# VH-VL binders against Uncharacterized protein B0228.1: the designs that were tried, part 9

Target 1, 207 residues: Uncharacterized protein B0228.1, of Caenorhabditis elegans (q09220)
Amino acid sequence: AVVTPSIENHKMENASVTISKVPISHRPRGFTAGSDSKKLAVQRFKLLISDFLSDAQLSKSIDVAAVGMHKGKSMDDILDDVYTRLRRTLSTKQISELAKAQKGLVEDLDEKSAKLVKARVKRMIVYSFDPAAEQIHKYATRPSMAFALIAETINERFVGSVKDLIRDVLTPKEYDIFRKHYHPHIFKLDNIGNNTEAVRTTTHETF

## First folded at step 1 (VH-VL)

Design u6 (framework fv_utomilumab)
Fold by ESMFold2-Fast, scan of step 1:
Structure u6 (fold): chain C 207 residues (1-207), chain A 123 residues (1-123), chain B 108 residues (1-108)
Amino acid sequence: as target 1 above (207 residues)
Amino acid sequence: EVQLVQSGAEVKKPGESLRISCKGSGYSFTTYWISWVRQMPGKGLEWMGKIDPSDSYTNYSPSFQGQVTISADKSISTAYLQWSSLKASDTAMYYCATLYSYGEDYYYYMDVWGQGTLVTVSS
Amino acid sequence: SYELTQPPSVSVSPGQTASITCSGDKLGDKYAHWYQQKPGQSPVLVIYEDSKRPSGIPERFSGSNSGNTATLTISGTQAMDEADYYCQTWDSSTGYVVFGGGTKLTVL
């Protein structure tokens, strides 16, 4: 039988090679090999998509993602933009690999990146349920953009992983309160070759 | 290669308007946010605000909201800091710097700095 | 508003290790960055993301960040390291960049 390297190992090798091939003057400022691979969303995003995209798709996706991340654009906006561009060109194989890669996206974050996500989620919950912070409750019940990034991915399994991450951060009592306010995004991926439906919903219902 | 070059020192009287500049070179100007930082004589660094040159979106520190205007012209790779009416308390060194962010609400640090523009406001 | 506290001054003899601290509520859950500023010059980034060095910064510079305290460590301190050092973080609740008050390092 034909054996393919694991997705994670494949992505790590490809990212290192890609970075080394780019002239230093053309690399995003503030990036080093260790920074890209361990803490930066750009590196995580490159690793997520690089192993199943064509050179043209990869080049376009990396440029858009890198610029957006450097400027502090939400990861949710970056993923939506990239996905919209790729939707009509992804093969069945690429769609399957993307779904597998995204299953562990939150788990792929390094310790500091995970702390940032967890700190944001916990702070939103504290503000939502602390009576002294009532005046900000109306905004704090909505998911943060970091959380929206995680929720607004292509696969329902990834939403499950997000729930597990949040559950690990909160006490059982805090999690029970949180779940009453959380409506995760649900996505089904288009398959241009196989005519599967893509359906996008919002984290919160619009009245 | 990547550089920020600021306009020269200014000596102004209270009540006068002023605009100072920060010109980027050696990179695509819309790649990074530009931050403005004030340093009063003998004091520390104070972050004033930032601008995204791609759409001119600005975010100000509360201490500087309404006190200054930050703008940018991406066609000439230049960001600006402007006062409508200067006060003696505006006497300071002003720096521009590139601002890197790991996506929304993660972290920010300043990699490339301009040489600074000294603004002196006296009668 | 979120605040970072640094000692106003630290003195070391040449060749000794200098340690400059930066304290903030749960700072270890944020990234700390460090800048060096010599008289009449612009600040220079010496440490970013707690512990990483930009290209061109000597190996003598290192950083750490845990709990409430970030630390900039300069090993084998030289006269050329004499400068003001600023820690910096980003406050996620406000979206604002926050600087510490600065520490003057004197190498005697």
Scores: ipSAE 0.000, ipTM 0.431, lowest interface PAE 18.8, mean pLDDT 64

Design u7 (framework fv_utomilumab)
Fold by ESMFold2-Fast, scan of step 1:
Structure u7 (fold): chain C 207 residues (1-207), chain A 126 residues (1-126), chain B 108 residues (1-108)
Amino acid sequence: as target 1 above (207 residues)
Amino acid sequence: EVQLVQSGAEVKKPGESLRISCKGSGYSFTSYWISWVRQMPGKGLEWMGKIDPGDSYTNYSPSFQGQVTISADKSISTAYLQWSSLKASDTAMYYCARVPDYDILTGYYSDYFDYWGQGTLVTVSS
Amino acid sequence: SYELTQPPSVSVSPGQTASITCSGDKLGDKYAHWYQQKPGQSPVLVIYQDNKRPSGIPERFSGSNSGNTATLTISGTQAMDEADYYCQAWDSGTSDVVFGGGTKLTVL
């Protein structure tokens, strides 16, 4: 847990403030690079949760987000919890805006965070050549099913955001493996409009 | 196969220095934190601290800050736990254990120990 | 400092369900993890993040965590499950990994 107050009195503003106060040893590496990076992440989390939801949807999501923050969940897990609660009430426009906001968080990485992402991607690719390395599954870039409706857009745009950043770190062969790990077509958005459906790629489909 | 192999048992006198080791194999060593955990004879588990071998960044338990030094040599996939001056109260089994790191691509981070070394028994007596 | 409390011992007959509790202030707001330790052996992770099971751990092991209490449940308990069990959580206030005192499970 990252907070000590009871769940009954938590609000989104309190939860957002709490994220910025999480100790460095508990926080994701990218968010520990500097105070400005932490402030930016907190502000964008607030925008992702607050600005794209109606007042009623926001009220319903505040406690869910607060619980995730108390458990020290990543922002992606917290967004997954919120989306799971709200998935049947989100419009295609809201889903698109959430995907754009999430991509923006990656694009705003400072130099230290970018260096950590490059190192992490390099190690993830190296794992693919080690027959004893079962840990490749921990670097699977398939978001939870709760984010199925936005997963394709997030994955494709996220790969685009980091492509130039990691180009000098990976060989052409390693970069090909990276593209396949960060699978942009895990989910397909069908029916563009007010009703959005995502179709999951079958578990038997191979690349 | 993922393995953490620790150095052998040690018998030391109070005031002596000691360094014990934990060698990782079967995985990318710099992709995981290594934690050290103490278990005094007949007692429970106590977390001492952890290191990221990729940049040698360390976090210590408040109870162990200043008492030990944790370090790593990524070129030989080995983490170390070191005492400058041993005390009789340091007599214990010491385990190293692997901690999954935060992955910015997936947004997950970990505080659990998925693989453990076999332990190093340290006995400090006159 | 943050403290996790476990009963020192739990006894069950073979085939019965064993429940081992771990109590801490607002523990349900933290992730709880569980380790099994047999005499002379290293601990083994049996449950992580409240209710997830590592590969190789039997399905009869399960977990839950809500309010102030996390619970490790072993259904159809077998003699081989006899061991010490430790719960673990992260305390953000001290940046410390905290273990419970351990519970000896006896199967007789």
Scores: ipSAE 0.000, ipTM 0.435, lowest interface PAE 17.3, mean pLDDT 65

Design u8 (framework fv_utomilumab)
Fold by ESMFold2-Fast, scan of step 1:
Structure u8 (fold): chain C 207 residues (1-207), chain A 121 residues (1-121), chain B 108 residues (1-108)
Amino acid sequence: as target 1 above (207 residues)
Amino acid sequence: EVQLVQSGAEVKKPGESLRISCKGSGYTFTSYWISWVRQMPGKGLEWMGKIDPSDSYTNYSPSFQGQVTISADKSISTAYLQWSSLKASDTAMYYCARGLEYSSSFEFDYWGQGTLVTVSS
Amino acid sequence: SYELTQPPSVSVSPGQTASITCSGDKLGEKYAHWYQQKPGQSPVLVIYQDSKRPSGIPERFSGSNSGNTATLTISGTQAMDEADYYCQAWDTSTDHYVFGGGTKLTVL
């Protein structure tokens, strides 16, 4: 995750916009970790114009992630599994594309670049397995959606969690709506390490 | 086949109103931004503004804010560019173009054929 | 407001390499895209995200973008490459799409 140099201005410009302006039908839903989730995940990722991964790389990454989710692995373990297998097949250009948080040349995959690549892989996994991913991508440039994505990316530079950051700009009623539709995806993704909890919190459609 | 088809050429007098159209086909119209781009005779390309057809959210270039209105009717996959009162300086070729919002790089991958608007006494 | 500057014209002999530049403050921190426009025709995307080619665009077209300057390079230039070329970037700070002034490429 990388913090933009103008984050205070971005936060202030987005303070007057709220998650309540995003229709319910365009908000993320729970993850699908079943067998049907792979076909849907592949279709969703193919909607991204920066299709920098081959079909084989994309399919294999999704398979590794899905297996990890079924086994109840933590998101960190899933990311390590996906990253370890993916990095062996990536070209220099693909590494540069995955590591772009801000535009710049990525020549070597050092610790910082690895962190950026893992962040991109995490977004790929989230967006591929979220039933509403196609709609959420559409709102990426809008203030309320941009704020949510920025908040996730900049959490390391704020005192407190992404949850606390978002709470600053929402009314109590709007925050309750946010908790129900976005909060589980932001905070529960890193808690996929318990089979019972993962099925309940990330695979609502399978119950 | 993805296509953007624009309405035909217009010849108008100063002070008249006008609405031109851009119809998308071969793709999900509500999944892409539509931008309007002006090209004055013998001049370069100028971005005017964009619309998200799914909810009619618009964003305008400062040079065109208040000068034109961009709208869309998603039921017929059509975007519009409208003037309430044309000026001679509005004489130009107007293009619609499909924007790739998901990539975060915002290139225009498909363009309409253009609508020539001539405003003269 | 953010501005992209291109040379108004570039001339090259058939078979030689043409280079068209696009300059802007910290342009290398943005994606640069390139469009080809032939007389009486709509613009056509020839390079996107600095260096990528859309399907159907010949391999002789390439791009780069670093520092303040993006460059469109056409190797083995052909008469059919005669056109106006426009660079374009998206300025996230203003949410504007910005075009360069255009470069007329002549092959003679």
Scores: ipSAE 0.000, ipTM 0.440, lowest interface PAE 17.3, mean pLDDT 68

Design u9 (framework fv_utomilumab)
Fold by ESMFold2-Fast, scan of step 1:
Structure u9 (fold): chain C 207 residues (1-207), chain A 123 residues (1-123), chain B 108 residues (1-108)
Amino acid sequence: as target 1 above (207 residues)
Amino acid sequence: EVQLVQSGAEVKKPGESLRISCKGSGYSFTSHWISWVRQMPGKGLEWMGKIDPSDSYTNYSPSFQGQVTISADKSISTAYLQWSSLKASDTAMYYCARDVYYGSGELLPFDYWGQGTLVTVSS
Amino acid sequence: SYELTQPPSVSVSPGQTASITCSGDKLDDKYAHWYQQKPGQSPVLVIYQDSQRPSGIPERFSGSNSGNTATLTISGTQAMDEADYYCQAWDSSIAGVVFGGGTKLTVL
């Protein structure tokens, strides 16, 4: 992705956490994808997203989340229920490709980092394609956090706007579907020199 | 240098309201969450909850949900912990700590802590 | 809810090795962090991500995490190491952290 310029602070109402402000020594070893592995990670991410974009059950995940909330389940349990329902509509082929895509994203990571990336990918899918889940509980539906973490895994160095990154990976038709199910806030991953920052704006804009 | 500076000690009566503060400096305040930790006299550390100052999103420990309110004012790099009605059981040292980025709470520690605010609630 | 267990106290002579344990179900699936707290002072991070040492922390501090138990090890223990030590790990059920009960290290 193309590096985007920093957004002026007075025009940015919701700045996501800045990864460049965390000491590198505090990051799990093996979390950074090299430039040679970037294309593979992007292709695997595309396969992961494409499987869920074509899933007819995406619009029904809100029902599962609402039931979980009424039963007093934790956010992790609710998200697991939603993801389980989405997986039930996938073909054997799609399940196999999703497993390969997840493996590709995490194959260069240590075991603990891989576990966390897999969990964040699951949450990103739910957050991105079930906007109503965002109204249920603000923590579960912070898509900027999930997208920023996925973007960091794919490309720690050169990440532009999260929307621009998704636009670069998806076909125009897939992007139109994604845009319609994406939260109206704009999410960006900003590169300041050699540092990467993730920001969310309240600006409503067409892709 | 990174620094978290907390408000001074408070002596209050049961039923009174209180707000204590934690001011960050030496870093971009919106780049990190701020967590609040309670330590009762002679006891261990208890995580109460946290806030993302960039959008004021909060997450509470179940033990503290509804007991306190966490807020932040990013224009002055300050986070707050507030009680509407104090109880004697709220007597404790309260620490703020610089918390994680990117929902990476599973990966990263609290790297800087405030000096603590002693809250004493007695009749 | 997830729980971390530490011994309430550990005593060593100066120059000896102190070992402080922190036990939790499948703790090796998580990162353990360790804090030192001296009387009247705030906690200070001494070990993060199981075994990493922050800048400024003496190399006699080390850590490990295997199975259900994380261990903070202080070699050549000095009087200045007397403090309470707390372990910390992530609890996904609350999207927050849990602390161990703390261990008082006495040197002498």
Scores: ipSAE 0.000, ipTM 0.452, lowest interface PAE 15.3, mean pLDDT 65

Design x1 (framework fv_bexmarilimab)
Fold by ESMFold2-Fast, scan of step 1:
Structure x1 (fold): chain C 207 residues (1-207), chain A 121 residues (1-121), chain B 108 residues (1-108)
Amino acid sequence: as target 1 above (207 residues)
Amino acid sequence: QVTLKESGPTLVKPTQTLTLTCSFSGFSLSTSGVGIGWIRQPPGKALEWLAHIYWDDDKRYNPALKSRLTISKDTSKNQVVLTMTNMDPVDTATYYCAHSYDFWSGYFDYWGQGTLVTVSS
Amino acid sequence: EIVLTQSPGTLSLSPGERATLSCTASQSVSSSYLHWYQQKPGKAPKLLIYGASSLQSGVPSRFSGSGSGTDYTLTISSLQPEDFATYYCQQYDSSPYTFGQGTKLEIK
């Protein structure tokens, strides 16, 4: 009746090495340089919705999203603005797919949405392992800040909601590196045997 | 240290409007991700979330009470104000304000002491 | 809205015993958005556990949380006198934020 749970090696968790999964020459150039807030907002939106729109529809919707991001709207509100404006140009199928992607950001996932979320998680993780970006993004704490910031600012609840999928996409070693170096405030370990990840902020502790 | 304190009338007559103020220190409501929520608890009953206001002035209301609630902030005074119209004896409760960091999980990590509001003629 | 149902409504135990408190959601809730609070008579609630399993700073290690989907559990491994209180679960996965009805932990 009693079974012993698997426990990770403590020495592996103390490794401070970051690993690049994608050669610099193969990465989108925009992800290696910081930009002003409007340009960064446009890049964030472009990555989020590019999978669902044709090039012509994407170009048109970028303007709508950039306005919303410039105004400081939430990702859900920005997606609603884009969805509303594109409704006349989108097929019923495309509208359905975009609505499902939006729900994925708040963890209302069916299996089709989960596949799209996994693809986004994989891209986020791959670019988060870009150590060369650290020299360009010296003002940020993460080596691949362009993509990490895009993922985090799309919706931080999205990253929280996909913690289990991140674990599923990465090898145990990659997951340990990812949680320690890229999202420590989202993936706080309670103990080495615990499969659940705690979300913790230190914002309230130093007053 | 983070502190929050509720203030306002402790006795309200039926049909009147209740105005409560949450005064806080140790953090700024201009800090990205920070928010203040209002939660109430009738005597001997469960907690009920009422409204929330965020650093960017985004406002959220419990749909069951939305028509009666208004939340606002004065960042320069470190205050959040909740207004509830058309008070009824069933609205008798201890009213709390609480701090949250909305970017992740929306948990309430620091609470005011609460203020008991009795609705009676 | 998401309804959280806590069980049992009252749990009578002695110091030193293990307490297990349940919270069941009417629909799936992300573990990241499920939190546990402790409330003593006449006082404001205190955050114990956030994200289903993470201990808030200053909370004793005898408190632990687990669960996913619709089923969540708060465990106190060895009850101390100060642990006798009412416990609430809360979700933030969808608006409105909701709390369970509470479990009162009382001395037997």
Scores: ipSAE 0.000, ipTM 0.440, lowest interface PAE 17.2, mean pLDDT 67

Design x10 (framework fv_bexmarilimab)
Fold by ESMFold2-Fast, scan of step 1:
Structure x10 (fold): chain C 207 residues (1-207), chain A 126 residues (1-126), chain B 108 residues (1-108)
Amino acid sequence: as target 1 above (207 residues)
Amino acid sequence: QVTLKESGPTLVKPTQTLTLTCSFSGFSLSTSGVGIGWIRQPPGKALEWLAHIFWDDDKRYNPALKSRLTISKDTSKNQVVLTMTNMDPVDTATYYCARSLEDYYGSGTFYPFDYWGQGTLVTVSS
Amino acid sequence: EIVLTQSPGTLSLSPGERATLSCTASQSVSSSYLHWYQQKPGKAPKLLIYGASSLQSGVPSRFSGSGSGTDYTLTISSLQPEDFATYYCQQYYSEPYTFGQGTKLEIK
């Protein structure tokens, strides 16, 4: 399968990444090139949560890129909005799987640790789900633009386009800037192997 | 129906560059999931994968030979070209091109080489 | 790199006998990426089995494949004269995409 953000003026043939070209060792267990993109996204999220549960040092400071700053909204507010809307677009089974994973993640933690874990999981979804997330952030005009690009990529993997969500999150002026700067080049690395390497690094990331 | 055929020089001098062309028919390299690989076999020895190119122009190379190899395609001509620099007598081998499909007819099986060219023997000698 | 070790190196049998050829990977691979090829002298290889166990169209039913993880087997239930050839396993699971060293099946 091809994994690309979608915008009305974007052609699929300009995409540089396909899920089939990701080495099997970097794919969630039990998923192949023929797997449904929604199932793949949910299973990858479950694996990221499972990896985080092994982290014994939850009190360590969370190093998170400053993305998604919007007038009157913090990054956490924007991430909460995106996460909530993504959950609304998931199938009943996918929602159940995500809810179970989140419950397992925090059930044995104190209040302070639970808050840190929840914040880190949301950030991992934004930055770790897409192998091009770092490059997107680097090439975006503004932090809010990088967030919008990542949000669109995540939503496409789960259910479909996030164009309406981006318009809701961004002002008309910011959305116009997003449209002008978003194109295949933002997601295309000099070497396609770099996208695969980013996925591997994310899969083995520890908190 | 599906055919592949290798062409190029059969005799190459040490230090020269080898250029081989794979010409094919019965399918298009613009079709999603289609790729062409190059494999060589020295006389009496095992098969060795060299390089692969996919419908979307993604390229993969054997790391042992990567600095010497270039693979490219001309979709309009139904051709894939492999170049290998600095040829040495140990590179004497029969060179094959072969087709692969990403999800082999929807079976959940990936990239078997289902059709092969006849092979072309390249001898590296002064 | 994933090394595929084929055993035995040479197998000498008579027509009508059963042949069992082994392919062992140095690390676990997905069966979906493990394939078997037959090569006769002076000819290009021919795909026999794809995805460890699926028989290629036009290949006689006496050929079968099985296995998972690191251990894979090609079986020929009743050898015919045309089956005497060299057999290679191949993985497309990770780069470089490697072939085994081959098992030569020869007439006794």
Scores: ipSAE 0.000, ipTM 0.432, lowest interface PAE 20.8, mean pLDDT 64

Design x11 (framework fv_bexmarilimab)
Fold by ESMFold2-Fast, scan of step 1:
Structure x11 (fold): chain C 207 residues (1-207), chain A 122 residues (1-122), chain B 108 residues (1-108)
Amino acid sequence: as target 1 above (207 residues)
Amino acid sequence: QVTLKESGPTLVKPTQTLTLTCSFSGFSLSTSGVGIGWIRQPPGKALEWLAHIYWDDDKRYNPALKSRLTISKDTSKNQVVLTMTNMDPVDTATYYCAHKYDYLWGSDYDYWGQGTLVTVSS
Amino acid sequence: EIVLTQSPGTLSLSPGERATLSCTASQSVSSTYLHWYQQKPGKAPKLLIYYASSLQSGVPSRFSGSGSGTDYTLTISSLQPEDFATYYCQQGDSYPYTFGQGTKLEIK
């Protein structure tokens, strides 16, 4: 067996401590469900995950999502299904490391807030899993990256910020490889901007 | 109560195609994480994993036999079908279907059919 | 593929004795993907132990499993007549899933 990517344990502890020190009234809040059409939900899902999955995995993830949409599942339930499928390709070590990071992020949160954060962490895991770009997975599981990715997914308007965060932690050669996998639909949406912003948002979220 | 039962021909001639059906009850293949695998055992020999199909239609095949194997499901009928082409006397074996649930890291087959002996002979 | 080698091939013991069965993997396997099955003549295999050490519901407490990496062990603390059977280890760490060649436990 090949050595799996590792993460830095001390960074996870630091992120957890930082979150627990913030007064409840000043912690990020923020999730209110808005209505969305099945078409918009599917488009949003494609935009959120296309830059982190290989073509084969993206195709299969979309197929799983399509089955969920046909069955009338919510977007979070569809992402749970995609996460469950991707989990079959993750090593035991990777699953353990992600569970540890998730636990740190939800410390001292009430049960409603913890549930929402866990749902957003599942999105982060789906975003970060790409065997063709293994370096992305290493960085997405770090506490600072995980918190930034969760904050970004809470604010669905800034998909490009994930690319910027990854750029900051990758070497120039690694970033060139990652950049080649950035989905054309995301680039096109950025060019159109405000005319298609509703496609990025399935809920209303506060800071 | 979970039950699985294999059905199909008990005698196959060399070069023919074998089609086996696994019929089950007590669970649904529409449940997230549920899947069914096929395992065979030649008389007096060890178990050999053949293929698996998951609730989401994800399919896995033993690479040694992949060119000969097709696995499919009919969730509404509670059935999984395995097809194996170009049968040879060496493929004589008891064929089992078995249930697995992908809970956390589930790769354990917890319920098995009784098996069906398939003899390949002219 | 990961090859599982079981030893011994045959164990001849008497009721009341302790049986120790080994399973060695050709490369490291996570314990969460190592399982043990019991098979009696003419019957389907029955899951005994999953995740290397977790006892399946309905299996007597005299059965136990342990191990990590490449080395795994199934132990039966005091053999009963119904325990004489063939035992298989299985890995699910990677595809294809593979089984060991089996250890036959027979009456001495």
Scores: ipSAE 0.000, ipTM 0.447, lowest interface PAE 17.0, mean pLDDT 66

Design x2 (framework fv_bexmarilimab)
Fold by ESMFold2-Fast, scan of step 1:
Structure x2 (fold): chain C 207 residues (1-207), chain A 123 residues (1-123), chain B 108 residues (1-108)
Amino acid sequence: as target 1 above (207 residues)
Amino acid sequence: QVTLKESGPTLVKPTQTLTLTCSFSGFSLSTSGMGIGWIRQPPGKALEWLAHIYWDDDKRYNPALKSRLTISKDTSKNQVVLTMTNMDPVDTATYYCARLEYYDSSGLYFDYWGQGTLVTVSS
Amino acid sequence: EIVLTQSPGTLSLSPGERATLSCTASQSVSSNYLHWYQQKPGKAPKLLIYAASSLQSGVPSRFSGSGSGTDYTLTISSLQPEDFATYYCQQSYSTPYTFGQGTKLEIK
């Protein structure tokens, strides 16, 4: 199978072009220490949530996310910060429209809206700070420094919370594919062909 | 076969600058994930990482020595050069270059080493 | 920085015996970032084990590594004459990348 472009995939590919200019090293440069790394994370997040928020609302949400990253907060803490900012920025009508877009359990509007906003923000943050989704989309035909670097970046940035968010978003089958990214030494033992096939499978299954 | 060899002066006076060259074969620094590091070992003491450089010119330095160290590469010549300023007798050590690879995320380790070159710092 | 402490400093054994060498980190490191090297007098170090337990290609199966958190072990199941050397552990979990002070395996 072949990846069908979507608005999110198009924006991820655009963000990947930007991130590719950052020097690749043993470890990705820290969000808390590296000015350039922080700016790239913010730019990726802006692209991913731009379909959801106006430019002014986007800027405010990103400032909250950037502060969370700087203080070494978990993804759940960042989600709560972003949700709080969105709640202040969005009208009751816009929040209600978000709740209707992905109909959930029958509860009052505030609870339903909170769950749906958190789910959409989780998805956006996972795509923004998941180099696997971003780099696999870009490098589906290339072996796959990408694959090893992606596994390292996920482990380094969001050790526990990213795995938990991926589990919430993915099917059990898709989660098993992502789980393999958390055992980086296994990929060293395989030839480039095997690694290329793993990358292709992930791209087709997740996109 | 992968081979690495260090070259440079074996005797340096205090306050002088040391320049060492690592020449290698059997792989290219054009290959994604490849790098060269420098490690030293004073007589009878432990190994100390100094610096490394990757195929994409990303450089890392030991913070304790960063102000004194410069690392550069010439990919077309298969060479990496380390420069260390203001040499002191305590910098007397065997200096090694070694290959590192960032193909998998199992951490930074040195899989092939040069023979080492002893650099003595004395007046 | 992360300090690696190796013990014992010197281990005196005879060929055929089992050697157990320890490496303790001053803070927890992921096992993926702990590696072992062998160094013979006048020679460069040789990579034996990477990621705590993965045997480097060409290294005899009598060498094995284990451990997690702060405590790591290198084991040689049946010493051969060529195994008498100094052994170093290394961490790549945090910069600066550091080595232990070494354990010397000597014959006797």
Scores: ipSAE 0.000, ipTM 0.426, lowest interface PAE 20.3, mean pLDDT 64

